# VHH binders against q88v07: the designs that were tried, part 51

Target 1, 377 residues: q88v07
Amino acid sequence: MAQSIVEAPIRVDTSRKIIHVDMDAFYASIEEREHPAYKTQPLVIAHDPRQTGGRGVVTTANYVARQFGVHSAMPAAKALELCPTAVFKTPNFPLYREVSAQIHRIFHEYTEMIEPIAFDEAYLDVTTNKKHIHSAVELAHRLQQEIWHQTHLTCSTGISYNKFIAKLASDYRKPAGVTIVLPQDAEPFLLREPIEKFRGVGKKTVPKMHDLGIKTGQDLYAQSELDLIKQFGKLGYILYRRVRGSDDRPVEYLRERKSIGKERTFGPFLQSTTEVNTHLKAIAKLVAASMQSHQRHGKTLVLKLRYGDFVTITKRRTFGEFIPNDAALFEQYAEEIFEEVVDDHFNSGIRLLGITLTGLAPLAFENLTLPLYPNDN
Key: E = the ipSAE of ESMFold2; O = the ipSAE of OpenDDE; V2 = 0.75 times the mean of E and O plus 0.25 times the DockQ between their complexes.

## First folded at step 22 (VHH; framework vhh_7zox_3)

Design f5 (at its last fold request DockQ between E and O 0.14; V2 from the best seeds 0.00; counts 0 for: pae E 7.5 > 2, placed apart)
Fold by ESMFold2, fold request of step 23:
Structure f5 (fold): chain B 377 residues (1-377), chain A 128 residues (1-128)
Amino acid sequence: as target 1 above (377 residues)
Amino acid sequence: DVQLVESGGGLVQPGGSLRLSCVASGFTFSSYAMGWVRQAPGKGLEWVSDISRSGRTYYADSVKGRFAISRDNAKNTLYLQMNRLKPEDTAVYYCATGIWRTYVEDSGTTELYYFDHAGQGTQVTVSS
């Protein structure tokens, strides 16, 4: 039985509201808050190179110091050369950590969907929010205002329908900026960006891009998907979509294991459904045990199979509730999916089978009503 | 290194025929499924056809009954016979291997097709 596969056109999901928050010159701004005289001096947060024998790197610098060309990750000795009058302040990481925690407590008043990137940087998914604020722009302004009122620090925000564009937008107006890129404005915005701004295009990739005549998003956009894949592999596949405004990555507010799975390769290849089901049973047992040992359950079960001719099929099935960690149930679902996707490539045999659980969460759910005051006995 | 070289494209009138070839090297051709994908001007990639290592053939609905995929393992060559060509068949045609079929979400409401390797492509233009 032959089965047709047709690749769908790129579809851009614009339903989400994503905010990227970037604290303005974070460490330096905290030190300026503690000692306001620093605001009019070039301030460099680093161990003083005159005391370290020229060693060390700049963590950050205030905006006065930046006028002299001082930037983060620069050797502290170079910063001293560029700005001999700079004040060097040794980083007070305990203080910076406490201020970051305060800011994250503010984030949690608006959403639980927070992906921390660094002390000074986070993504927030505010598609829905705890304060029922009508617009993401208003939410970003209120967030900035509340951060300023509680910490006396400013931040810059970028707002768009995905993480990639939100991150780029946050760099456009600093300090204290709010920049939104609406879906209809995404393409013109992205086409103007230097290729270095595209995630995955780093130090080793930029020269190759430039040699191919790719210096901006416009140049990247002009490339065919196949050419990008040939030159850059998976990165090419991703970049083709990024420059067209597509980025479906979720805000990752749970920084734990994302999936648990087991797969097996076979020689000789499996030739019958009976053989496949036997091995799916064994794999399901291993996955169920692994899920239980990690104290997780998942909402999505994924079957992967590879035929002897190297065609690989992957299909996910997402459930409304968490799947019990029951090997027989995993086997049943995997067998059902196999029957849904198997085709006449099976005449080449099956060289690989795999079962993976995703959409993971801890096994326990708290559903008890909690008193607002301590219980009295 | 894997190399796929397409040829046989050209200009043809509606209703005409063309035969595409793809010469493969750098891998064990007879062990892999092979496929054709195409890209019309300004459009995304579209899957056209696959052939298994044993010779079973698969076609997109848009070409079924008009195109015939075949392979000659002795010559490491993949073919696509295209008959009753239409203007909408105008595209660059690419030979591909290392094929992945991914169904995104339940029931495969979105199919994703990608591959480990493809050739440089050959232009097919169907016009009067």
Scores: ipSAE 0.015, ipTM 0.551, lowest interface PAE 7.5, mean pLDDT 84
Fold by OpenDDE, fold request of step 23:
Structure f5 (fold): chain B 377 residues (1-377), chain A 128 residues (1-128)
Amino acid sequence: as target 1 above (377 residues)
Amino acid sequence: DVQLVESGGGLVQPGGSLRLSCVASGFTFSSYAMGWVRQAPGKGLEWVSDISRSGRTYYADSVKGRFAISRDNAKNTLYLQMNRLKPEDTAVYYCATGIWRTYVEDSGTTELYYFDHAGQGTQVTVSS
């Protein structure tokens, strides 16, 4: 009697509200915003292969260009071949970063539980949110509206109870789409998805899955956990759970730690360690004064330096205890960090120095030595 | 206008080698540090290597001992020799100026925070 290994039911946590935000053709959309004429043209974000001897790779393309088969990571020359009328625009990463930062600021208005995936993608946990919006759908719409209002860019959103499904959902309707997958709809939704859409299934895995007759979520669902593990190892274990709607991964957010710091830019550049130390001392004094004025202390000291050749280095030192608000200590630590991180770029001089304290807490909380022991006097 | 044009990418087997090149124009190449960053599919930008004006080289731990960055100021060209390539090295590689590196205490690694300018990138694929 082969004891039917009763596969323990997979527990699914449906308590969270997760939004995956994906900016629509992000780089291309930014370029179109800056130059509206691009909206009606096939736009390829890449160096013009005609100027580069046929060299280059497409970073992204607008929807018009995509209609010609142009896609990311395609050779630029191939893109030109597919779309001879394509307009090639050299990537402007500083602009893209700025816009990304702006979008993230908008996210922060709604929640601090943000996990950036890329410049154009993020997970938001909005189970609880700053605006006290109960409906994740409503929140997503408001978010889209706000993004549009501030940036004139569109995003697609996926809403569900975990990261895996939310991401799948965001890809379902583009551009400017909102896709909601409720817990009761998760299984049907997942079963219909092609296996290529399952995160973790890469280009090497797809052929193997297809060979095994796994082409869709339905096919995947039909597989035993053991078989999936045998065939795909850890990925098999994960996929067995994912297709059943289980994803316990939290939205990993970095709490923007309020920081207090000062930076100084130099012209002419600093050329000696002595000069660096002199200025670090001055900066440390300013930071200490600021920390005192704000009645805060920090656990982490961050040194920032920028060389004359524009290479920038930041290094953080976290202490087990709060750092006393002492300029001399700040200076000392900054100097120590400087000595650790300084490299031959120093030959180009230093353009900028900065000291920042993070992990801030109010000073008032440390001195409450609650006398645990009542003096039995 | 600053222009950076990468080349030399391709498909290689694990253990193979590639040499990337970046031709710079629109600025005084010899006056700037240069570097390489990469972006794997679905991942953020990662610092790979940079070289100072004086020719001092720096590498991410993930590529140290396998990659070699160099520059030819006379040709305004940056190079990246990649040896013993791994599937994990699969990414679009960009040459960049104004690289901002940050040390992440939790991971004990140096990460890319920012760069000023980058090229269009060249695809490197390491696959059996």
Scores: ipSAE 0.063, ipTM 0.610, lowest interface PAE 2.2, mean pLDDT 88
ESMFold2, look of step 22: ipSAE 0.000; ipTM 0.231
ESMFold2 (binder alone), look of step 22: mean pLDDT 82; pTM 0.823
OpenDDE, look of step 22: ipSAE 0.023; ipTM 0.358
ESMFold2, fold request of step 23: ipSAE 0.013, 0.006; ipTM 0.534, 0.453
ESMFold2 (binder alone), fold request of step 23: mean pLDDT 82, 82, 82; pTM 0.826, 0.823, 0.823
OpenDDE, fold request of step 23: ipSAE 0.012, 0.012; ipTM 0.306, 0.261

Design f6 (at its last look DockQ between E and O 0.45; V2 from the best seeds 0.00; counts 0 for: pae E 16.9 > 2, unsure alone 62.4 < 65)
Fold by OpenDDE, look of step 22:
Structure f6 (fold): chain B 377 residues (1-377), chain A 128 residues (1-128)
Amino acid sequence: as target 1 above (377 residues)
Amino acid sequence: DVQLVESGGGLVQPGGSLRLSCVASGFTFSSYAMGWVRQAPGKGLEWVSDISRSGRTYYADSVKGRFAISRDNAKNTLYLQMNRLKPEDTAVYYCATGLWRTYYEDSGTTELYYFDHAGQGTQVTVSS
């Protein structure tokens, strides 16, 4: 009797209201707005393969072109084959960026907790919002209406208690759709989803999953955590939790980059402490530069190392105060941590080193009190 | 394909001993650090022990002084001698490669994040 390893229940935080906004055929829709005649024609946003010698990739296509099987990331030449009457429009990224900025301005009217994914996609945490709208559904409708009024473009929204489900939901009813997945509906919703819709499951992973009999959320749910980790590593760990409705990732709004870090992989492996220190110094410089560019400081330094024998160690050190954005300090701390964690696995060499700062906060603009030069009167 | 086959588990009384074995195939065994992880009912995966290529051994605090990991590269076999077993040692034990451990300074704890490969596991039950 295979004692069913009663797996510990996954904790699910349902306290948040998350909206995923996805603009419908964004670039194509903008082009249709600018040239209404495109609405009745198959429109492909790509360089015309007839002009490029068959080179190019489809960025997006309108719904008319999609009926012919045209999709994003398709070779432009293939799109032409599928739809010989297609109109090819070269992407106008300046225009798309401008429209995206308009949409984001609308988002900011409702919440500052915005995580842009692309020009046409964003997560909004509206648990609390500027409009004091309690209903996330109402807020989503207002957003859609406002976007339409200002831009004459439609978007689809997914509403749920976390980013993962909200994103899945937004894809469910396109175009101009609103899909709500309440906590009580999360399990049935996730179980029915094809595995291809799960974030992190790419084209290379799908065949392997299918070979293992994992085709849907239900199939995924039936897998043990250990088996998923064995087969898919970190992705397996994540998917085990996702299919159970768990996603603790915050909406990362520009103010809270949670971490800034750099990693380097080595070939050949590092074999000496001197080499390690040299590379830690280099990594620290990069991290310091990045921290400076983002005007952040952190409280926690994380060292990551992977040995040649494939053991990986991560050690976190939290300081009582923010660490100055000093490459020399980062290096010093990283070296100290390295000395603490290094063990006999080092005999296999080091494959990877990484330094990451977490617990980030904005650098207080030191008011450079420019010394008021006394006016020599 | 990487294969790891664990054996040696069973039912034992508190204070008893077991010896686990793991036979590896499909990769150069001597080129990898190897380790043991376990999963108790209702708990997550826990790092137990690992051994370097050169044979240096490391242990979780919970098993230190009671368990001994060893390897025979000629036989592509990993071992775990478990002595003075406790009820809290009850778990499925897995042989694993590519272990990722995270040390938390605040708690002074080491946790298993993931591993690249593991066997099917062997059940160890410690019960009076």
Scores: ipSAE 0.014, ipTM 0.235, lowest interface PAE 8.5, mean pLDDT 87
Fold by ESMFold2, look of step 22:
Structure f6 (fold): chain B 377 residues (1-377), chain A 128 residues (1-128)
Amino acid sequence: as target 1 above (377 residues)
Amino acid sequence: DVQLVESGGGLVQPGGSLRLSCVASGFTFSSYAMGWVRQAPGKGLEWVSDISRSGRTYYADSVKGRFAISRDNAKNTLYLQMNRLKPEDTAVYYCATGLWRTYYEDSGTTELYYFDHAGQGTQVTVSS
């Protein structure tokens, strides 16, 4: 008697209720709220490129400006070219932070499982919630209504059983949308999506995908796991699962900073230890400053290097005491580690160096032990 | 185009030995680090070993002391000598280049390795 071999299927956990909240044109909407005349003008939230010598990046633009092709992350100079009549408003980050904090206080009335992504974006895990609302759709509508009531700002929400799908759903209907993707609808929904909507498929990857005939989730789904990994490595492993509706990432509501580091890539590649040490010195200064500004110190220093042939080495060294935030010490330790780990791959040059501190704690951390004396007999 | 052709797989009893070969073409073999990855049925890819362009070798803990990677740059050929094979070594073995890996970590977690090119693979089955 013979039995067929059956591949293990991807298991998809559909037990969670995840909401992705995306505030509609957040910074611009706040400015429109403060100055209603902006609602009928093309408004770009950025440092004015005419005052910066053409430098700067658009944080966001209102709906009027978007009709001219202005979008977030665009060079401000390009936004001016596309829309010469645009009003440029310098971002008022203190105000935006306060409005974001107000919105987060609203989130906390419903759940403590909140992962902030940006001032204007968060994931909420509402599988259970403080209001005992049975429907995630009802919860999302109540959330939108309360945000509007308190701030006069709209948001778009996406609801599904994982973060990946919830985020895609929130983009489906804007502004003020509520979009749910139920488990039974997830696969058809994902199969229709352009591949550039999949996390990690950016401008460098899209051409390779298209050359392989992969333009949509349907095309991606048709690929074997091994073929995707051969072509895209780790990204291929992830995409295989995402297009099948699998994303087990938790809403990261207990996030703490675990590391602080800096890395640099080089062209031309570094060819000597002298060149390496020069750049380690510069990187060490940046890391030490960052550690101090975040009021942290760490017990572990990590050196990362990548050779011209793409072989990557990371080496950690853990100390018995917190390392002082001293650039010279970071440089010294990084140089010692480099000498310890460097090998003949150095013949291809060094394309990347990085220094990272981990094992972090606040600088003011203390453990106090109070002496106790035995009672007299 | 880049071509990597594995050979030398087969059926072997536990405790046996097998030698894999990988013939490379379409690129300057001596300029690249090369490696082996494997995939057991129903499992993800697992990094096995790699070798630098100068011949320095690196091994996963699961195979260290049992497997030996080598290269012959004159023949554009990568080898993997596998000794004291176990049922757990049953997998399709792939020859690859452009591998990213991490060693000397105090973390138990590593990312999956990526590669620019890999061969079609050769099946190794260890069973009695």
Scores: ipSAE 0.000, ipTM 0.172, lowest interface PAE 16.9, mean pLDDT 82
ESMFold2 (binder alone), look of step 22: mean pLDDT 79; pTM 0.801

